VHH binders against Protein DOG1-like 4 (DOGL4). Designs and how they scored, part 9

Target 1, 232 residues: Protein DOG1-like 4 (DOGL4), of Arabidopsis thaliana (Mouse-ear cress) (q84jc2)
Amino acid sequence: MSKMRNLVEEKFLEFYESWVIQLELYLHQLLIAHNNNTMSETELRHLISKLTTHHKAYYTAKWAAIREDVLAFFGSVWLNPLENACSWLTGWKPSMVFRMVDRLRKSRVVLVEAQVKKLEELRVKTKFDEQKIEREMERYQVAMADRKMVELARLGCHVGGESVMVVEAAVRGLSMGLEKMVKAADCVRLKTLKGILDILTPPQCVEFLAAAATFQVQLRRWGNRRHYVTHS
Below, E stands for the ipSAE of ESMFold2; O stands for the ipSAE of OpenDDE; V2 stands for 0.75 times the mean of E and O plus 0.25 times the DockQ between their complexes.

## First folded at step 27 (VHH; framework vhh_7aqx_2)

Design B39 (from B38 with S52T; at its last look DockQ between E and O 0.32; V2 from the best seeds 0.66)
Fold by OpenDDE, look of step 27:
Structure B39 (fold): chain B 232 residues (1-232), chain A 124 residues (1-124)
Amino acid sequence: as target 1 above (232 residues)
Amino acid sequence: QVQLQESGGGLVQAGGSLRLSCTTSGFTFSEYAMHWFRQAPGEEREFVGAITWTGDYDDYADSVKGRFTISRDNAKNTFYLQMNSLKTEDTAVYYCAADYWYSESTEPSEYDYWGQGTQVTVSS
């Protein structure tokens, strides 16, 4: 049986599909820029700005949506099972991007010592931030087995107007905590991205962004080949 | 030259309202999320609220939620903090900050630019 979708899920699904299509277009531009080495620094910066703006649009939409229904993002019907399996608190795990950078370093990207040092510092900070959020999430998850959840479970056995109201209130209360955690995770993502892009040169940024976008697009493609996802 | 200038601070009675402005120059305003912070005497700087690049999303500290509203006018390179139902505990120096991305951290280094602050005093 297919999961029932609510309005938030449907809207975000549509948004995300369009967003991914645009990402693929930008990816194409990034790859061209990377392979030709004919673009000026100004042109590269402009391309980078287009990508960052695109990501900003995603988070703007996401945060608006999670305010309405954060739980939608813990199911993420717009993602295939593989994408969901790779998700950390409704998105990419910040520490993952360092693996990408490491791979680039081993292949073509040459970083100066100062860049390497800064990247390592950023890696450490990112790791701590991730762990902090994970601890909070764990605490919250454990706390979910409290009176509210018990009440929710109890009320779930009875259908009535008053009981529905109580259930909704309980869900809202729980969702508020989740929203905060998701927001916190997203802030770590953005901080990590900011850090990396600040450390890298424009050509390196283009390469990094191309790698990241490639990974995202390919992950989606791989997942879709293995698991059919029904889209609007 | 990058500049962030807060204005609108002053003395107000509890229960009153005040509107702060942060006027910016020297950078592309619309590309930055904007933030309000405040610091009371002897206290640490705390996050008040933030607004995203397009103004389509804003968020607030629990202590000010429902009372404070942030808005921005990208055409004027200015964003605002509307403070209603002010309390004595809202007394602080209020700072505006800009971030190319978005953050709610109190760590100053996570933000690209800062204002110098404006004093808000709420009397009983």
Scores: ipSAE 0.875, ipTM 0.950, lowest interface PAE 0.5, mean pLDDT 92
Fold by ESMFold2, look of step 28:
Formats: structure tokens, C-alpha cells, sequence
Structure B39 (fold): chain B 232 residues (1-232), chain A 124 residues (1-124)
């Protein structure tokens, strides 16, 4: 039996489609601001606030949804396969965002020595936090395998389709643990984002947010083109 | 300029209830996630619970889940902690904290603003 969508997946798919459309609209505003070297700090901060508010809406919706069904976020139906392949624990990998910062340094963005030092400190801390989460996830995966083996032993299983059902039931019993892991990963993402946006000046923040939005939009566009027939 | 002021602390018998308030000014309250922490003498500061920007999501430390409820009133720039079924181990100074984003870390530097704290003492 093939996996059935549930109400959480259906509601979040609807939310995510509209959220990405709005992100594209904000991207256009970011690109206009990027081309305007006379915008005031107040105007730039208002635009940055619109972007940060948009991301806050995403996390609020996500955390509500994972409370109901965290498994929906592992292989999300609202993401195309390319987007899913680029996910790390249900989202972008915090340390990889520094590649985007590095690309900005090689283009129009000039960072002073103090900013570079702070960004390197943040990169090290982010990587350390990621490694802690990765070790905990690895331990969790081993614990899940052990629980699956115990459940199979309890049932006295024969080889066949019934073994698949037992595996799925065992994973469901650990959903609260997975929710905590996803939330921890998201908190590392938010801490990293906070650090980057606090270190960068408002014009540099606009550049960074534009690059991030461009990447996400391009991942979706390219992935949808390749999976046109099977998109969900 | 930014102010976070806790109130509502005091002495209460085990099994009782208290309601803490955190009144705020000097920032756009609705753009900030709000957090409750507590610290007993000689102990590390402990996360109690948090509520997101619009109030649509809240989360709690396991030690208080089911007994404590967080809420916010963005029209009044005020954040609340309803504490029920209090235990002697809940005795601590309680702090509110604000962050433009969201955190559950006990590191004080990860939050934008802190209150000065209010003492809660639970006797048995």
C-alpha cells in the first residue's frame, strides 16, 4: 500500500505554495533595493523586517505542523525531489549558508576585518552545533533500529509485508524524539541567521537575503521542471 | 530605553498557583519571541518556556509541561506565565527575555533583552 497524504501534509502544502510565491515577490523587492544606493537605513531595515517576518511565519507554521506529524517533514510532499535532496534535518544546512556569504565577499560585498572575524567565529560555532545534532541523530537512528528489532522479536514475525508494517509502527513511537531533533536543528538555523544578520550592515543584509531567496527559488524552479509530470 | 519588568512573584504554598507578568516597552513587542527562564541560588539558569511572535506556537521544559502555561497579549505588550500545581523545586528567580528570533538556549547572550527577575518561593 502506497503512502497516503494526511491532513497535516495537505494543509502545509497549501501554506508552502503561497509562502514561496510571496518569497518570490519579496525577492523582487530585494533586487530593486540592491540596485538603489540611495535608500536610507530606515528603508532597508523595513525591507529586511519584511523578509525576517516572512521566515518567522514559516517557522511558526512548521513547528505547529511537526507537533501534529513530524514524519511529514522527512521527504516532504510540498518539496520537489531536488529540494528534498538538499535538505538537512528538514531544512537548509546552517554551515552551508556560509558558502553564500563567501560568494558575496567575492562579488560586490566588502567586509571589514571585524566582520570577517565575527563571521568566522560564527561559522565555527555553527559547525560545532551541527556536529552535536548529527551525533544525536546518529544515536537516535541506532536506537530506532534497536526498537524495530525488539518489535519484530515481540511479534514473532515471518518474512513478508507484515515486517514493513511493524517497522512503520516502531518509527511512529519515536515521533516526539524526532520533533525535538527537528526543533533543535531549526534553532541552530535561527541562531545562525541571527548572527549573520547582526554582523552584516543593512545593505549587506539585503544582498544576503536576495542571494538566499534566489537560491531557494531556483531550486524549486529547476526541480519542478525536471519533475513536471510527477509534481505534487 | 528597552524595558522588561517582571511582576507577580511571591511566597506560595506547594500545590498553589501564581501568575507572573512581563510588561515591555521600547521595542515592537509583536516582532519578538518571548521566553521565561528561572534560576535558583547556586544553579544554572533554566529554560521554562517560550512563545512565538504571534502566539501561535509555545513550548515548555519537560519539568513544567502540563503545569505552566504561557500566553501573550500583543495589544498590551505583555507576556504571562501561569504557574499551577507549584512544587518546592519551582522556587527560583524568574526572568523574562525577548529575542527577535527564537531560542531555547540557556546562554544569556543569545537573547536581545532581559528582565531583572521576580522571586517565586514555594514552601511545603
Amino acid sequence: as target 1 above (232 residues)
Amino acid sequence: QVQLQESGGGLVQAGGSLRLSCTTSGFTFSEYAMHWFRQAPGEEREFVGAITWTGDYDDYADSVKGRFTISRDNAKNTFYLQMNSLKTEDTAVYYCAADYWYSESTEPSEYDYWGQGTQVTVSS
Scores: ipSAE 0.696, ipTM 0.864, lowest interface PAE 1.2, mean pLDDT 83
ESMFold2, look of step 27: ipSAE 0.694; ipTM 0.865
ESMFold2 (binder alone), look of step 27: mean pLDDT 81; pTM 0.815
ESMFold2 (binder alone), look of step 28: mean pLDDT 83; pTM 0.833
OpenDDE, look of step 28: ipSAE 0.854; ipTM 0.933

Design B40 (from B38 with S105E E107S; at its last look DockQ between E and O 0.89; V2 from the best seeds 0.00; counts 0 for: pae E 2.8 > 2, unsure alone 64.7 < 65)
Fold by ESMFold2, look of step 27:
Structure B40 (fold): chain B 232 residues (1-232), chain A 124 residues (1-124)
Amino acid sequence: as target 1 above (232 residues)
Amino acid sequence: QVQLQESGGGLVQAGGSLRLSCTTSGFTFSEYAMHWFRQAPGEEREFVGAISWTGDYDDYADSVKGRFTISRDNAKNTFYLQMNSLKTEDTAVYYCAADYWYSEETSPSEYDYWGQGTQVTVSS
């Protein structure tokens, strides 16, 4: 059992594989920095900058890919996004990152009260921005359902001419709307990441980035195991 | 000290072209995404376009797509807006803005640094 991937999806998956390999190399550096308490703030800031640059490269590649074909990020059938309407647009909810911050607070990272207050303010802001996007997506889903019903009726009638132009315009509008919303969600993710890194000290940022990198490496390895099981 | 300074504004007839520059100092320019905004009298500030850290990605407001082009020269810490086929509706003060990550949000509070603006006036 396998799905035929389009060219945009194939190219992005190849990029992602190489991106995760490089992330593994940066994770090694983060773990060295974590275990070496004599590193200067300047040295830690340079390492943090390497990680932020690596994440920026991810989003640059993603935005180029969604400009070519945003529907590739929603699977091979475009109706699947509608069936999973409670799922977020092509990624984790931005606020889910706070689960990792909360875990670090309770076990390894001691935050002062000023940091705790700023993190809570950021969490509220992130949730507010998420909810704005969710409300817009709900309105967009209603519009998409109306267009889908028109398309189904037309397939049953086999009409052409101006009706074909309306269907083509609806599909084009869907793709443009989804692209804008995916970028909006990514911008919330980026602002949340910036907010966390600005609040945390450089050693705390190294802890956070190491945890995030570990999670992403584990996702790749878990996906490879599932591939072997489901490929047969 | 972070400084952003716009230049190249002026009076131009409709259909003409103009090139704006944003010269920067006091931060590592190559680590920042750069943005153009504009504000007409009595209106809210409007997003015009943005370009990523390395220049590999850019995007524009629908009202200027195909007419405006953004570029950056990281060696000179300078960011440009080439405006072609200008319309009277393009009349505004144009602002350069920098953000460490990247944004297309219209709220000025979403950006780290701002310039003072340069006036562009397009006459009939």
Scores: ipSAE 0.451, ipTM 0.759, lowest interface PAE 2.8, mean pLDDT 79
Fold by OpenDDE, look of step 27:
Structure B40 (fold): chain B 232 residues (1-232), chain A 124 residues (1-124)
Amino acid sequence: as target 1 above (232 residues)
Amino acid sequence: QVQLQESGGGLVQAGGSLRLSCTTSGFTFSEYAMHWFRQAPGEEREFVGAISWTGDYDDYADSVKGRFTISRDNAKNTFYLQMNSLKTEDTAVYYCAADYWYSEETSPSEYDYWGQGTQVTVSS
């Protein structure tokens, strides 16, 4: 059975498709910058700024959307199954980026000792933040099996105006908690990204961002090849 | 020389309104999410609210939700905290903070820049 899409899902799907297209364009620029050592630091910083601004746009749109329907992001229809499988609380898992950095280090990126130390500190912090959010999520998930959920289940068997109102109220209550957790997760993502970009030099930032964007784009491509997803 | 300067604080009666301003300089204002914090005597600093880079998104602590509104004017490098229906428990030093990204954490190290704060006193 095909999943029915609501308005929030449709709107965000359109947004995301456009956003990804733009990301690919930026990725191209990042790759050129990485392969061409002729760009000045100022130019590199400008390119980095364009990417960060692009990400800011994503989260602005996301947060507006989750306020309307956070549940849309739990089973994001704009993502393929592979992308969804790799999702942690509706997005990339913050700790993942450290693996990307590690990969870069093993290949071409040379980090000084001070950078390595700071990255490790950030890694530890990120890990704790992730765990904190996970614990809260677990608590919330367990708490969902409470009176409200029981009422939802019970009311689901009946059709009526009053029942609908009660169900809606219950769903709103549940969604509010999820929204909070998603926001928290996103904040950890942003802080992690900030931390990494603050530690790396502009050339290293470009390489990192290129790697991250590549991963995102390729993940989408891989997933689409394996699992057909209907997009508007 | 980055500067964040709060203004608009003062004494107000419970139920009254007050509008705080935070004027900034020394950085590209539009590239930063802006935040309000407050700290009452003997209490920890707490998050009050935040507004995104473009102003399209804002969020608030539960304690002030529905009463406080944050806005920003990127042309003036200033953002605001409109405080309505003030309560005695709103008495605190209010701080503005800037973050290149967005956060709702209370740790000062999580933000790029801070103001010096402005006193808000709500009397009964």
Scores: ipSAE 0.810, ipTM 0.917, lowest interface PAE 0.6, mean pLDDT 91
ESMFold2 (binder alone), look of step 27: mean pLDDT 78; pTM 0.778

## First folded at step 28 (VHH; from B39 with S105Y; framework vhh_7aqx_2)

Design B41 (at its last look DockQ between E and O 0.88; V2 from the best seeds 0.00; counts 0 for: pae E 2.1 > 2)
Fold by ESMFold2, look of step 28:
Structure B41 (fold): chain B 232 residues (1-232), chain A 124 residues (1-124)
Amino acid sequence: as target 1 above (232 residues)
Amino acid sequence: QVQLQESGGGLVQAGGSLRLSCTTSGFTFSEYAMHWFRQAPGEEREFVGAITWTGDYDDYADSVKGRFTISRDNAKNTFYLQMNSLKTEDTAVYYCAADYWYSEYTEPSEYDYWGQGTQVTVSS
C-alpha cells in the first residue's frame, strides 16, 4: 500500500512541477498580452484557450491519480486525511477566486453593473456549493469516525497483526468516499472558473488569469521555502 | 446554431446491449466535456456518465459502473454510450449534454447544451 501510494504521489509531483513551469511561461504571455494594445479579440481568446486547456490538463491528470490513490493528495500518515478534512479538499477554496475579481475591480478594470450583478450571483452560488460539500464531508467524517471507533474498541483488548489489517480496511473505506468528494470539490472549482470567464470580457479574462497564475506560482514558492527551512 | 442529436435508442431485451450516439454541430466539440443523462417517467433527470475533452478520463454513476462505457471521436464530433447487461431499470429517455468544463453535477441548469433525447426501453 505505502509503496503504491508513494509511486502515485511521486508521479503526480513530477507532472505538477512540469505543469507549473509551463504555467509560468503562460503567465509571461498573459503579461505581454496585457501590455500589447494591438492584440485582437481573436488573439486574446486564443491565449485564454491555452490557459483553460492547461488547467484542463491539470485536472485530467489529478483525477487519474486520485483514481489510483486519493490519499496521496492528503498526506502520508493514516490520520492525516481525517485531520486535513477541515481544509479544502486537495486544493484552493472555490470562493477564494473572487479575491482576484475584487482586485480587478479596485485597480485595473471597471466592471459594468451587469457584470457586477452576475458575479455576485456566482459568488453566492459558489458559497452555497461549498457549503453543500462541507456538510457532506462532515457527515462522511462522522460515519468514518464512528466505524473506526467501533473497530478499535472491539480490538482494544486483543492487539496483534489483525489490528493493522482492520485499520488498513478503515483507511481504504475512507479512500472510497474521499475520491468522490475530491471530484465534487474540483467540479465546483471548474464551474466557478467557467462562470467568471463567461462574465468577464477577453481583456478582463487575461487580467484574471494572470492574477490566478501569479497566485499559484506564489503558493509553490512558499511551499518550497517551507520545505527548505524545515528540513535544511 | 448549436445542435446535439442522440440516436441509437430502441427496444432491447434485458441482458442485451445497445449503443447510443450523440452527433454535434455548432461548437468546437474538442473543447467540451460530454455527458450522458437519463430520465425515467415520473422521475428526475439523473447523471449517467461523463468524459473529458480529449477522452483521457471518464467516470460513471454507481448504478451503471462496469456496464456502461463512454467514448468520443473528436474527428467526427460524436460522443457514444455503450450499454451492456441492460436491466429494466435502465429504461429511460437518454440525453447528451455538453459543458465547456468537465462536470458531474446533477442539476441540468449547470450544462451549456442539451440534446432532445432518445428512448431506451428494456423489456424483461
Scores: ipSAE 0.528, ipTM 0.803, lowest interface PAE 2.1, mean pLDDT 79
Fold by OpenDDE, look of step 28:
Structure B41 (fold): chain B 232 residues (1-232), chain A 124 residues (1-124)
Amino acid sequence: as target 1 above (232 residues)
Amino acid sequence: QVQLQESGGGLVQAGGSLRLSCTTSGFTFSEYAMHWFRQAPGEEREFVGAITWTGDYDDYADSVKGRFTISRDNAKNTFYLQMNSLKTEDTAVYYCAADYWYSEYTEPSEYDYWGQGTQVTVSS
């Protein structure tokens, strides 16, 4: 049995595949820049800007898509099971990136005390924001099981008439809430990314972005090999 | 120097329309998402709407959906808020804000740049 895909899923799948290909190209450039210490700060900033612009394009497309069908992103057919398993509210967990930064610190990246302090502050804030969103998500998820829905479940799902209307209304309500929560989560992601990039020097930013992109690309590759997933 | 300047505010009767503009300078406009906020007397500053960098996506507070429309002209470094079917409760100082990222659900303190605001008064 194949999973049924709707128009939103198909369109975003195509978009995402192309987006990932471009990400890999940028990753290559990042790695070159990282390994070649001859690039000027201006050149590094330009490369960083290209990556951030690329991510902006992703979120623009995502938010347009979730307006049409947010539920598509909770089944994300463009992701393999491993990628999905590592997803938090339809994307990467914001607090996860601090683990990446920590790993960089243990390698070649030398952070000054001021940077370390700012990163810690950002980490705390990010965690707080994540928890806030999670609590709100829980509220929406619990609200789905209202009295009427529970009653319908008890009596068995009868397709037709008032029962269908009640279910549809509940799903609409949930979807509206989910859209807001997904966007909120994305905003936390973007702010976290912004914070990190503001704290790091351009060379450090390049290294961070390379690490992040590498992780994303490798996660996809590992998942595809494990589950034999073909997207198109 | 970074500058954001709101204009187009004023007095309007309920049911009327206004178009606010936010003219920017000192930064690469096309790289920033633009946001409108408003603050009524005695109230907290609240989100009104936002538009992404290229203008391909926009969103609004529930209280203004269907009545307000946001647009931008990157060639002119200008951001707009078309306000239709104005209500007395829309009376406020309206602020434009710029952020390198889209920040619809973030705190005002997290935005990169703010304008000085323009007064909008809707009379009954």
Scores: ipSAE 0.856, ipTM 0.938, lowest interface PAE 0.6, mean pLDDT 92
ESMFold2 (binder alone), look of step 28: mean pLDDT 79; pTM 0.791

## First folded at step 29 (VHH; framework vhh_7aqx_2)

Design B42 (from B39 with D56S; at its last look DockQ between E and O 0.81; V2 from the best seeds 0.00; counts 0 for: pae E 2.7 > 2)
Fold by OpenDDE, look of step 29:
Structure B42 (fold): chain B 232 residues (1-232), chain A 124 residues (1-124)
Amino acid sequence: as target 1 above (232 residues)
Amino acid sequence: QVQLQESGGGLVQAGGSLRLSCTTSGFTFSEYAMHWFRQAPGEEREFVGAITWTGSYDDYADSVKGRFTISRDNAKNTFYLQMNSLKTEDTAVYYCAADYWYSESTEPSEYDYWGQGTQVTVSS
């Protein structure tokens, strides 16, 4: 049996499919720009702006959706299992992108010492922020196993009346907490992205964004091939 | 030159309403998420609310949720804070801030630009 999808899942799935298609188009442009050193700084900045705007659109849509049903994003039906497995609090793990930056360093891209230093500082800060969010997330998760919930669990599926109300209240509480944590995580993502893009030159930004988009698109493709899932 | 200028502050009785404006110049307004903060005397600056780049999403502190509404007019490079059902505890200097991305942090350094603030006083 196919998993039943709620309205939030359906809408976001549609959005995300379109969003990924557009991302692939931008990726193509980024790759062209990266391989063509004839583009002016202005042109590169414009391209970067298009990508950042595209990401802004994603988070706008996401935040609207999580307000309605944050649980939809914990088991995102628009992602394949590989994508889901690589997700941290419903998205990419902020600290992961520094590997992409490291790739730049190992490539033909030369980062000056000042850039390297700033990137390391950002890395440390990002890790700290991730850990903070993880601790808070753990708190919410553990809270679900309170005395009342354990007792309700013991009663099994034949609970009703007041028991149902208690469960619903607990789920609502968790959902509210989850929304907060997801948004917090997204803010760390955005902050990390901001930091990286501020440190890098426009050509370096283009290369970084190309690498990031490539990874995202390839991850999706690999996952789809492995699980015979058709998306977009 | 980047400028953020708050206006619309003043004295109002509890239960009353005010509408604050933040007019901006010197940067591409539509590319920035906009934020309201406030700081009461002797208190730390606190997040009031924020609105995303296109205005499609907004969020608020629990203390003002349901009473305050943020909106923006990208054509006018201005965004707003509609404050209804004002309370004495809403008395503060209100600041607008801009971030190319989006944040709800109270850390000033996380934002790109700040206004000078406008005083809001709610009397009992």
Scores: ipSAE 0.868, ipTM 0.945, lowest interface PAE 0.5, mean pLDDT 92
Fold by ESMFold2, look of step 29:
Structure B42 (fold): chain B 232 residues (1-232), chain A 124 residues (1-124)
Amino acid sequence: as target 1 above (232 residues)
Amino acid sequence: QVQLQESGGGLVQAGGSLRLSCTTSGFTFSEYAMHWFRQAPGEEREFVGAITWTGSYDDYADSVKGRFTISRDNAKNTFYLQMNSLKTEDTAVYYCAADYWYSESTEPSEYDYWGQGTQVTVSS
C-alpha cells in the first residue's frame, strides 16, 4: 500500500526491523541451549534474562510510540498482512501461548502435576482477563459511537472551525481510550508470560521461549514468502 | 530478603508539595518496573503512577496527571514520587510496588513486592 508514513510509523518500523533481527539471534542461542545439556542453571537463567530484557525493550518502545499515535498500531506498516491478521488489540492474543505450551507437553516437555495445576489456573485467569478487556473495549466503543452521533448531528448545523474542533476532540478522546486498552492488553500478555516463566524450570523456560520465538519468526517468514511469491 | 520501604510522608497544607521515596533491597532494582499506589480509609487501593525499568516510560492516573511526577535512581535503588499542588482528596497511605514486568492493574496479586506504606495527610 502506497501511503505516506508518519514520523511515528517510520521510527517504529526501523526499531522493529532491528528488534526482529536480534530476536532471531537470541532464537539461535535458545536452540543451542536446548540441544546442549551441559549448560548450568546460572547460564540458562542468564539466557532467559536476555530474552525477557529484549521483550521489555519492545514494550518500552511500543508504549512510547502509542502515546504519540496509537492508531499506527492498528494495521502496522512494519508487519506483513499475515502478521496483522493474527493481531488482537495490536499483538498476539494472550491465551494463544497456552496452545503452544500444550503442544510442547505432547511432544517433548515433561511437566510435574503441580506445574500442570498452576498452568491451568493461569490459563483460566488469562481467559478471564481477555474477556474483561473485550467487554471494556466494546463498552468504550459504544460510548464513543454515541458521542460521535451527537457530534454528527451538530455538524449538520455547524460549519468551519467549530466542526473541526469537535471532530478533533472526538478523535483525541478515542485515541486516549485506545491507548489505555492497548496497554491493558499488553499487561495481560506480560502477566501471562511472567506466570508461565515462573511456573516452568529454567530448561523448560528455554524450550518455551524457543517455541515462542520460532512461531514469531516463522509467521514473518511465511507471510513474506506468500506475499512475494513470483508467478511463473 | 526483599524489602521496599516508603518514606517522606507527613502532614501538608492543600496546595503544598511533598516528596516520597521508596528505598529497595534484595532484588535487582534495575530489572523491575516500579509503581505507586494509594489507599484512603475504607476505599480500594488506587493506582497513582508507574515507571519502567530504565525510567524511559512513565504514566499516571488521570486524577494526578500534571501534579505528580515519578522518577527513579537505579544507582541508589530508590524510586520517588514528587507531589505538587496537593488536594485534600490526595490524603491516603501511599505504597510502592515492584513487578518484574510492568502493570497498571489495581489487583495486588499482579505485583511481586509491596512496601509497608507511608501516610500522607493534606489539610485544608
Scores: ipSAE 0.457, ipTM 0.770, lowest interface PAE 2.7, mean pLDDT 83
ESMFold2 (binder alone), look of step 29: mean pLDDT 81; pTM 0.814

Design B43 (from B39 with D56S S105E; at its last look DockQ between E and O 0.72; V2 from the best seeds 0.00; counts 0 for: pae E 2.4 > 2)
Fold by ESMFold2, look of step 29:
Structure B43 (fold): chain B 232 residues (1-232), chain A 124 residues (1-124)
Amino acid sequence: as target 1 above (232 residues)
Amino acid sequence: QVQLQESGGGLVQAGGSLRLSCTTSGFTFSEYAMHWFRQAPGEEREFVGAITWTGSYDDYADSVKGRFTISRDNAKNTFYLQMNSLKTEDTAVYYCAADYWYSEETEPSEYDYWGQGTQVTVSS
């Protein structure tokens, strides 16, 4: 159990709690729009715009926070050797949303052939971008393991200010690289969301956003249960 | 009609400064992320920098970081690039681009709107 949360973590958790509550309120609006087919295309696009603006606000806050301390969003190898297999670079894995689209297609959403083709092209591009990022991240994981050993040796052999400066520069370099990787991952998330919403019709976008918001709310509740269980 | 118009380009001595402007109309500027790109003759388009919808976050290509500063004025629907310590390598046509989402992709189809470009020439 952590003795003390990072100040960046505390501020972002407060933001995120409020953000998810507002997302749930938008989810109610999405569900009303889904059940009521009297909304015009303009009204549906306005609701969709509220959701996309809400997601933009999330990334605005997150990018400010990672600029201050990107490690606040990771279980870093040198701080806690924690396996982070469930999270993909501090968020949802972009390609996972296509499983959600596939499920909607099976039950509620009828896609024409042109939409199916465009979605498959987007899926391939998203997967390619993910794989590129994963290769780059693997190199950072190796570098972090090597630097952890060097840092442990240097902590036992305190020799002077220049040795500390070399370690500090190495840690800053890794943090800058991680910030770049997290932002790259977030940009893939944004591009994938944009691509899906551009391909789907407004009613289909409402169904997709409702499913995505439901998942996000459940992810927060799962995280709260894990936090409570592990700290109690 | 959507319009992005770059201005402020020209000839400048190495080590000098230029300020580019991108004046926009025909869309809700405050909802769009804004991006600067450049392309020298015979070279591929290069990301220069971008700024989010409200101006709360910006980022730059490594080659210009520390020398270039991006800003936006949502009240005036205008997007800026302050270029300092210019090098001959900075010679290019500079383009502004708008997309509803922040992006650093170089593919032109990734962006909703493009300007026509303004020439920047840095002499040795």
Scores: ipSAE 0.490, ipTM 0.792, lowest interface PAE 2.4, mean pLDDT 80
Fold by OpenDDE, look of step 29:
Structure B43 (fold): chain B 232 residues (1-232), chain A 124 residues (1-124)
Amino acid sequence: as target 1 above (232 residues)
Amino acid sequence: QVQLQESGGGLVQAGGSLRLSCTTSGFTFSEYAMHWFRQAPGEEREFVGAITWTGSYDDYADSVKGRFTISRDNAKNTFYLQMNSLKTEDTAVYYCAADYWYSEETEPSEYDYWGQGTQVTVSS
């Protein structure tokens, strides 16, 4: 049975599909730029700005959507199972992008010692922030199983009246907490991106962004093939 | 040279309204999320509200939610804070801050640019 999608899911699905299409276009441009040594720094910066703007648009849309229904993002219908499996608090795990940076180091890109040091510091900070958020998330998840909720659960499907209200209130409370955690996670994502892009030169940024976008697009493609998912 | 200049502060009675402006120059305004902070005497600087790059999303501290409204005019490189139903506890120096991305709970040093602040005093 096809899961009924709510309005938030439908809208965001539409947005995301379009967003991914545009990402693929930008990826193409990034790859061209990466292979074109004749592009000026100004041109590269412009391209980088386009990509960052594109990501900004995503988060703007996401935050608006999670305000309406944060639960829609826990089981994102716009993602395939592989994408969802790789998701940390409704998005990419911040510490993961450092693997992309490592790829740069193994490629033709030469990072100077100062860059390597700064990247390592950023990595450590990012991991710390992730852990902090995870602890807080655990707190919310555990709190959901409070005494009242356990008792309500025991009553089963015959819960009505005041009990229903209590459950709804609890779910609302959880949702508020989840929204906060999702936003916090997004902030770590953005900080991580900011940090990386500030450390890297424009050519390195282009390569990094290309790698990240490639991974995202390929993950989606792999997931779709594996699960025979067709997107409009 | 990057500049952020707050204006519109002053003395107002409780229940009154003020509109603060933050005029910016020296950077591409539309590429930065804009934030309002405030600092009361003897208190730590606190987040008031923020707005994303295009103005499509805004968020506020619980203490000001429903009373304050943030907006921006990218054509004018100007950021606004409409403060309604002001309370004595709203008395503070108000600062605007710019971040290329978006933040709500970050260290002051993590923001890209800061204004000098404008005094808002709410009398009983």
Scores: ipSAE 0.777, ipTM 0.901, lowest interface PAE 0.7, mean pLDDT 91
ESMFold2 (binder alone), look of step 29: mean pLDDT 80; pTM 0.802

